VH-VL binders against Non-structural maintenance of chromosomes element 1 (nse1). Designs and how they scored, part 19

Target 1, 232 residues: Non-structural maintenance of chromosomes element 1 (nse1), of Schizosaccharomyces pombe (q53ek2)
Amino acid sequence: MEKERQDGLSDKHKFILQYIMCRTAGVDNEQVRELVQEQYGETATVEDVINELNNSLHNFDFKIKRVQDQLDGRLTLHFQNLSGDPVSQMATPYPPVQIELMRKIIEWIMKCDDYQYSLTTLQIQKLSRKEMGLAPSVIESHLHTFERDGWLRQREGIWTFTNHALAELDAYLHNEYESNLYECNACREIVIAGYVCDCGYCLHVYCCKHLAHVNCINCNTPWANATVIGRW

## First folded at step 20 (VH-VL)

Design o06 (from n01 with heavy chain A108S)
Fold by OpenDDE, look of step 20:
Structure o06 (fold): chain C 232 residues (1-232), chain A 126 residues (1-126), chain B 110 residues (1-110)
Amino acid sequence: as target 1 above (232 residues)
Amino acid sequence: QVQLQQSGPRLVRPSQTLSLTCAISGDRVSSDEYAWSWIRQSPSRGLEWLGRTYYRRRWYDDYAVSVKSRITVNPDTSRNQFTLQLNSVTPEDTALYYCARDQGIAPSFLYYFDYWGQGTLVTVSS
Amino acid sequence: QSALTQPASVSGSPGQSITISCTGTSSDVGGYNFVSWYQQHPDKAPKVLLYEVSNKPSGVSSRFSGSKSGNTASLTISGLQAEDQADYHCSSYTTSSTYVFGGGTKLTVL
């Protein structure tokens, strides 16, 4: 048993914590697993280490959260600050105009029509110009920054939240956009990629594949008839 | 390392309420990654899952149909424990009761029990 | 829900391979790959051996393996050792969001 320092964490635990903290966009669970095994041997589990870390971090309003990708189920670990407004916390690295833009983008994504939970570059440019007076080139630059920093992802000019963003903004989204969000009935997380059955039962793409297969668990209606949530 | 320590009476009279407590160390009852289950074992019925509680922005409970009308699984965040209450017990409820950590919620979705309490034999007798 | 069906007992000699079957329905074993196996020694709590049919938690011997076909899952123990003498339980998640266990199998090492 490695001598726990006065702060209750071993040097190995601190190392693992630092490893996770340094990767602001999140770290793959498998990478952490490898690290844990390297540090503690093959019998050690990521879960045990994370639990111990979280026990210590709780007192400081921090948490390591595991997030499951809504499409493929890939697990990533994220260091989270639980204190305050996560959007306001972005004020440290971003100027006020970028914070405001992020708030707007969040709003536009959450209030997007037809449960798309995504925006095109053109839509963002148009809305930003209209509401904030920002030039397209400026918007492009900011979007690039948000993408670089792991808040937004784009595919073919379509923008949506990353897993990191969903993790960080979880409380904020629930508090500000409760009427605009779907929760997965299986994992209870926000759905931006999934299905909603006519009966109201909602699942992530991955959760549907993993747990429900062909038919809705609630009403036994085929998922083929369900409404698609998100662009994916 | 996660440890589960069970406590409670080992003798309960018929029609009374069976109550057990499971104290958690090395993890939190309010963890958003794990559920906390009660399982019992008897020679006649083998292992039987009874129910679970877990936290995901709010508390959720799932119960087995066989005991749903009589069972309550409650968390206690202040003491980092969860409890089992089984009402209107009969001799059929005599069993070895286990608390366990359940991997059957997100994000793991592994659906097995990795840590168990030491077990509590509860006898229902007049 | 009805318990999964396991043989009441199996036996083998040291060094042999034995297989324990666990048969369910399309609502449990056949419905998901969420079958787990537990080893239970006398006066001890069950210990997980396998999850998701064939995955091993850390610390579980490579002698334990699992498979599934249709509604039947199987636990195979290779190179049987005296320490393997125990009760073995299968479990499955169900389409009703519950767990079901088998009746248990007593393994005797001769």
Scores: ipSAE 0.645, ipTM 0.857, lowest interface PAE 1.0, mean pLDDT 92
Fold by OpenDDE, last read:
Structure o06 (fold): chain C 232 residues (1-232), chain A 126 residues (1-126), chain B 110 residues (1-110)
Amino acid sequence: as target 1 above (232 residues)
Amino acid sequence: QVQLQQSGPRLVRPSQTLSLTCAISGDRVSSDEYAWSWIRQSPSRGLEWLGRTYYRRRWYDDYAVSVKSRITVNPDTSRNQFTLQLNSVTPEDTALYYCARDQGIAPSFLYYFDYWGQGTLVTVSS
Amino acid sequence: QSALTQPASVSGSPGQSITISCTGTSSDVGGYNFVSWYQQHPDKAPKVLLYEVSNKPSGVSSRFSGSKSGNTASLTISGLQAEDQADYHCSSYTTSSTYVFGGGTKLTVL
């Protein structure tokens, strides 16, 4: 690896950083791996490069976070601003009405019944009409924006957080909705897709498969008897 | 490149506390990617994992059952290091002690040690 | 927790292939694919050779390979060289959320 410049990063590292930063919804770990190998050769690892980047970024309250998908464990990299309120930071690119809507959607998702951590389009429309007086077409437009920008994802009209959103909103969610969230006992991340055992032990779908696919590690009860978190 | 540098007394009397420090360079003790472990090695017991500390919004610690009642692994973010304290030592605690970076947390979940300190031989006198 | 079982010593001539076994239980080697192997030269810290049974970190020679069957993991060193003379340790994550190591194997190159 090239010697770091006075600013703490080589040109190649800066290039890789820029590559990640430009992909606001996150980038697949494999794509970054290919880029790293292209820049530094086949012996270079994403882990090493990211570690070096983060050492530099730390001084500026930025971070590249690797996020594991809660279902299949796929890794994505996300550039994060660690300073301030992430929702408030959204005020720069989004109109106030969209920020307000996003805050409400977050609340509705987090306080959703039966640990679903998701909303249907119809639910969002009804709630938005009631609380904000927004027309369905306007809501759909905003939802499309949030989806495009990597904050929300939908499947068959069911909306929930992306991995990017979970990463960006991590501190916010913990601070504002501590009593409404489950944390994975294995990876210590918020669970929106997983299981909670009667004993209270909670795992992501992937973490369960990876670390405890048969029984609860805490009480040895089969996961088949556990409560499902999320709709997946 | 990540480097771990160990320091601390090499001689401890029975019933006293063994204390070691591991200074980290090239990484942060508060990294959410890795845990930081202590491992010891002796001719009689081979390699033995003792415990670890890691950060994820808050600090977490895991300890081996064999030393759980006597061990403390503490991070120091200001000095970018972590320490081992083992209370009430006996001659059985005589060993070569290693600090190591542990990949046994998310998102890696690979459960191996990739970087090691140089080791510190600690002798508990009889 | 009880250590994993390794042969105390193995030997081979240059150019030969040798295998070191690591036997555990269904709670460790048999329970997970989180088996790692370490090489340790005299007066040096262990160095990782393999993780997750057969994966190689960057910089590890292709002469090292790993496999697992049931409760037994194996490290194979092909094309044995003088520099391979060292102690070799296996490790596994356990269902008790701890690490366990083998007793270590001394490899002598004749």
Scores: ipSAE 0.791, ipTM 0.904, lowest interface PAE 0.8, mean pLDDT 92
Fold by OpenDDE, last read:
Structure o06 (fold): chain C 232 residues (1-232), chain A 126 residues (1-126), chain B 110 residues (1-110)
Amino acid sequence: as target 1 above (232 residues)
Amino acid sequence: QVQLQQSGPRLVRPSQTLSLTCAISGDRVSSDEYAWSWIRQSPSRGLEWLGRTYYRRRWYDDYAVSVKSRITVNPDTSRNQFTLQLNSVTPEDTALYYCARDQGIAPSFLYYFDYWGQGTLVTVSS
Amino acid sequence: QSALTQPASVSGSPGQSITISCTGTSSDVGGYNFVSWYQQHPDKAPKVLLYEVSNKPSGVSSRFSGSKSGNTASLTISGLQAEDQADYHCSSYTTSSTYVFGGGTKLTVL
């Protein structure tokens, strides 16, 4: 089935595709760039190769997506299945209880108060105990699994989505939590780390730095006065 | 390799609508990495950006203020092309029109045009 | 928005270096590093030479370089060759989320 999906591609393209596919949590754009250069020389670009791959993949409802980190703009490449519910697709590697927990964590993150789009370990434990009857040790184990597999990241006990999770859950989040999400006016992606101006204009931290580091593009109000989205 | 092929009438009467098509090969109009722009060139005004369309879960369009009230840039995913419509044309709209791929969206944010169509000279005359 | 200001024409002899300036405002050239340069031969579409002031896409000669200071961007062509005879256009993204172009510069190689 994989061979059929790669029909018409060169061996080098297939190799690059396989390289990306094998890295389920995403691959750094720079690593792919190096690989492309190794395979095709210094004149070859990641963009060209990815475009060609995507031209082939679209017929099979697959895509390689470049995701920009909301803080530092770092690019990662992700192989995406565009068919079906991404959360339901998680059922393959995870037991039902973990899928349910992940759904709840997503909900809790998206409905979190004060624009935080993140949860502490204690919050997750409390909520999970209350709603699922799960013990703290079990929750901890599942959280580690989600972290290991690239769905959640934690810093000092604060949990939120990875770039991989955002990429995979994009459609799901828009469909299920439209009223709970902010979209960046620059890149049109969900914001879990950024700013929202009083005028409603919203930017990722990186997009703000890159495009409008001082004032809101829409109303010229300093970003210093904007509401912070996320804990970062 | 990306190629843009333009088509459309080269003569338009005043007050009518200028319509051009840009067919894309080697890329998709629905790509979430590139926008698709129209640019025109005249001796009097030089190069002028008119507008663009791009896809991010839904379609977006941006237009130059100078033509915003008269311009429509539409994608056609079925034919993998995008079009320009400019209403109520005047002789001032006489120009060489180009379609181009636009790098001015995420994640690149490079804001330049890397591939261009061959150009279409459109004359507005009675 | 008003076009960026370029000299109407520049000339040079083979082997020389020439510079073309592109002057804008704080809302375009001075506001961003999103300046691009294009080469246009007669009856041809523009071809990108530089983006983000000084970056070269694949296939562009090392003879082309770019810089920016304040509201003025510059294209430098070193080792001028006959094939460099063309029109050169600068462009910049603006704070109004639009593109602006220069008036173009005709380069003649003597």
Scores: ipSAE 0.683, ipTM 0.867, lowest interface PAE 0.9, mean pLDDT 92
Fold by ESMFold2, last read:
Structure o06 (fold): chain C 232 residues (1-232), chain A 126 residues (1-126), chain B 110 residues (1-110)
Amino acid sequence: as target 1 above (232 residues)
Amino acid sequence: QVQLQQSGPRLVRPSQTLSLTCAISGDRVSSDEYAWSWIRQSPSRGLEWLGRTYYRRRWYDDYAVSVKSRITVNPDTSRNQFTLQLNSVTPEDTALYYCARDQGIAPSFLYYFDYWGQGTLVTVSS
Amino acid sequence: QSALTQPASVSGSPGQSITISCTGTSSDVGGYNFVSWYQQHPDKAPKVLLYEVSNKPSGVSSRFSGSKSGNTASLTISGLQAEDQADYHCSSYTTSSTYVFGGGTKLTVL
């Protein structure tokens, strides 16, 4: 395998890095795996190449994060700039009113009742009117922009974070919403789709299914009786 | 490229603490792709996994039930190493101790050991 | 944790094929595909031969192959060579978030 030369990354490492950086909302792990095998040979692994890139990127406050989808386990790779304020970084191209709306939507999602970690379009419209005085048609436009830019996703008018947003906001959510936050005991990532046992043990939907857990390993209570996190 | 180099005493008295160090080159102990395990080998027990540490925003540990009350695995990012501490040892802790890079964490969940240290034979006797 | 069961020894002549079994339970070998195999020569650390039952890391000979059926995983070595004389260990991840190993199998090449 090619190594860093003259204080730079190898040409193949730079090509892989550029491929990931150009796909700002994330790139599928399988696409990167195919590219890695084309560049380094059939026995090369994504894990090793990404780890080598991160060894170099660490010194510049950059990172490539591999993110597991909470429902189906699909892996995506996300290039991250770890310096500065994540919300400002996320919302930099937006006017001030849209930045404030993004901060509010984050708060409203994290403080949802009943473990939902999601909001309907109507809920966002009502909260925006109450807390910001924004008209419903303005909200619909802003939500479209956030969806287009890869920050929010929706299903049948139910809005929540994308995997990209969870990756970018990870530190912010842990710092600002510690008491509202659940972490998966299998993979140590934030849970917005999963289960929590009365004993506090928590798993993503995928992690529970992937590891074939019928009962909680901490207290042996059936997962069928656990509180559901998220709407999925 | 990745190498694990072990160091530590080869003789420990019963009831004392066994302490071994594994230095890492070609990788970071704080990588979020790998865990760092200790495994021992004896004629009577064969290979036995003892425990591991790994970094995800903070350090997490997993320990084998048989040693959980006596074991600590400590990372040291400044020296790029991790240490095994096993308290209250008995002659049954006499074994060849290995450190290993552990593939068995999210998101890949590959569950094998790809790089091993050279081994340190530790004898526990009076 | 429970040890996985391996035969204590196995032998074969150069050029032959041999198979080493590794039997566990539904909480390890039977429950997951997280089985790995290691070769260990005298005075050396174990070296991984297979992971996830049948996958080979770079540099492992095509003569090594793996399979699993129920609670039993198998390592097959074809075309035996003198250098294959070693100890062979199986391992599995468990539902208790631990690893277990077999007792090891000493392969003698006659």
Scores: ipSAE 0.625, ipTM 0.830, lowest interface PAE 1.8, mean pLDDT 88

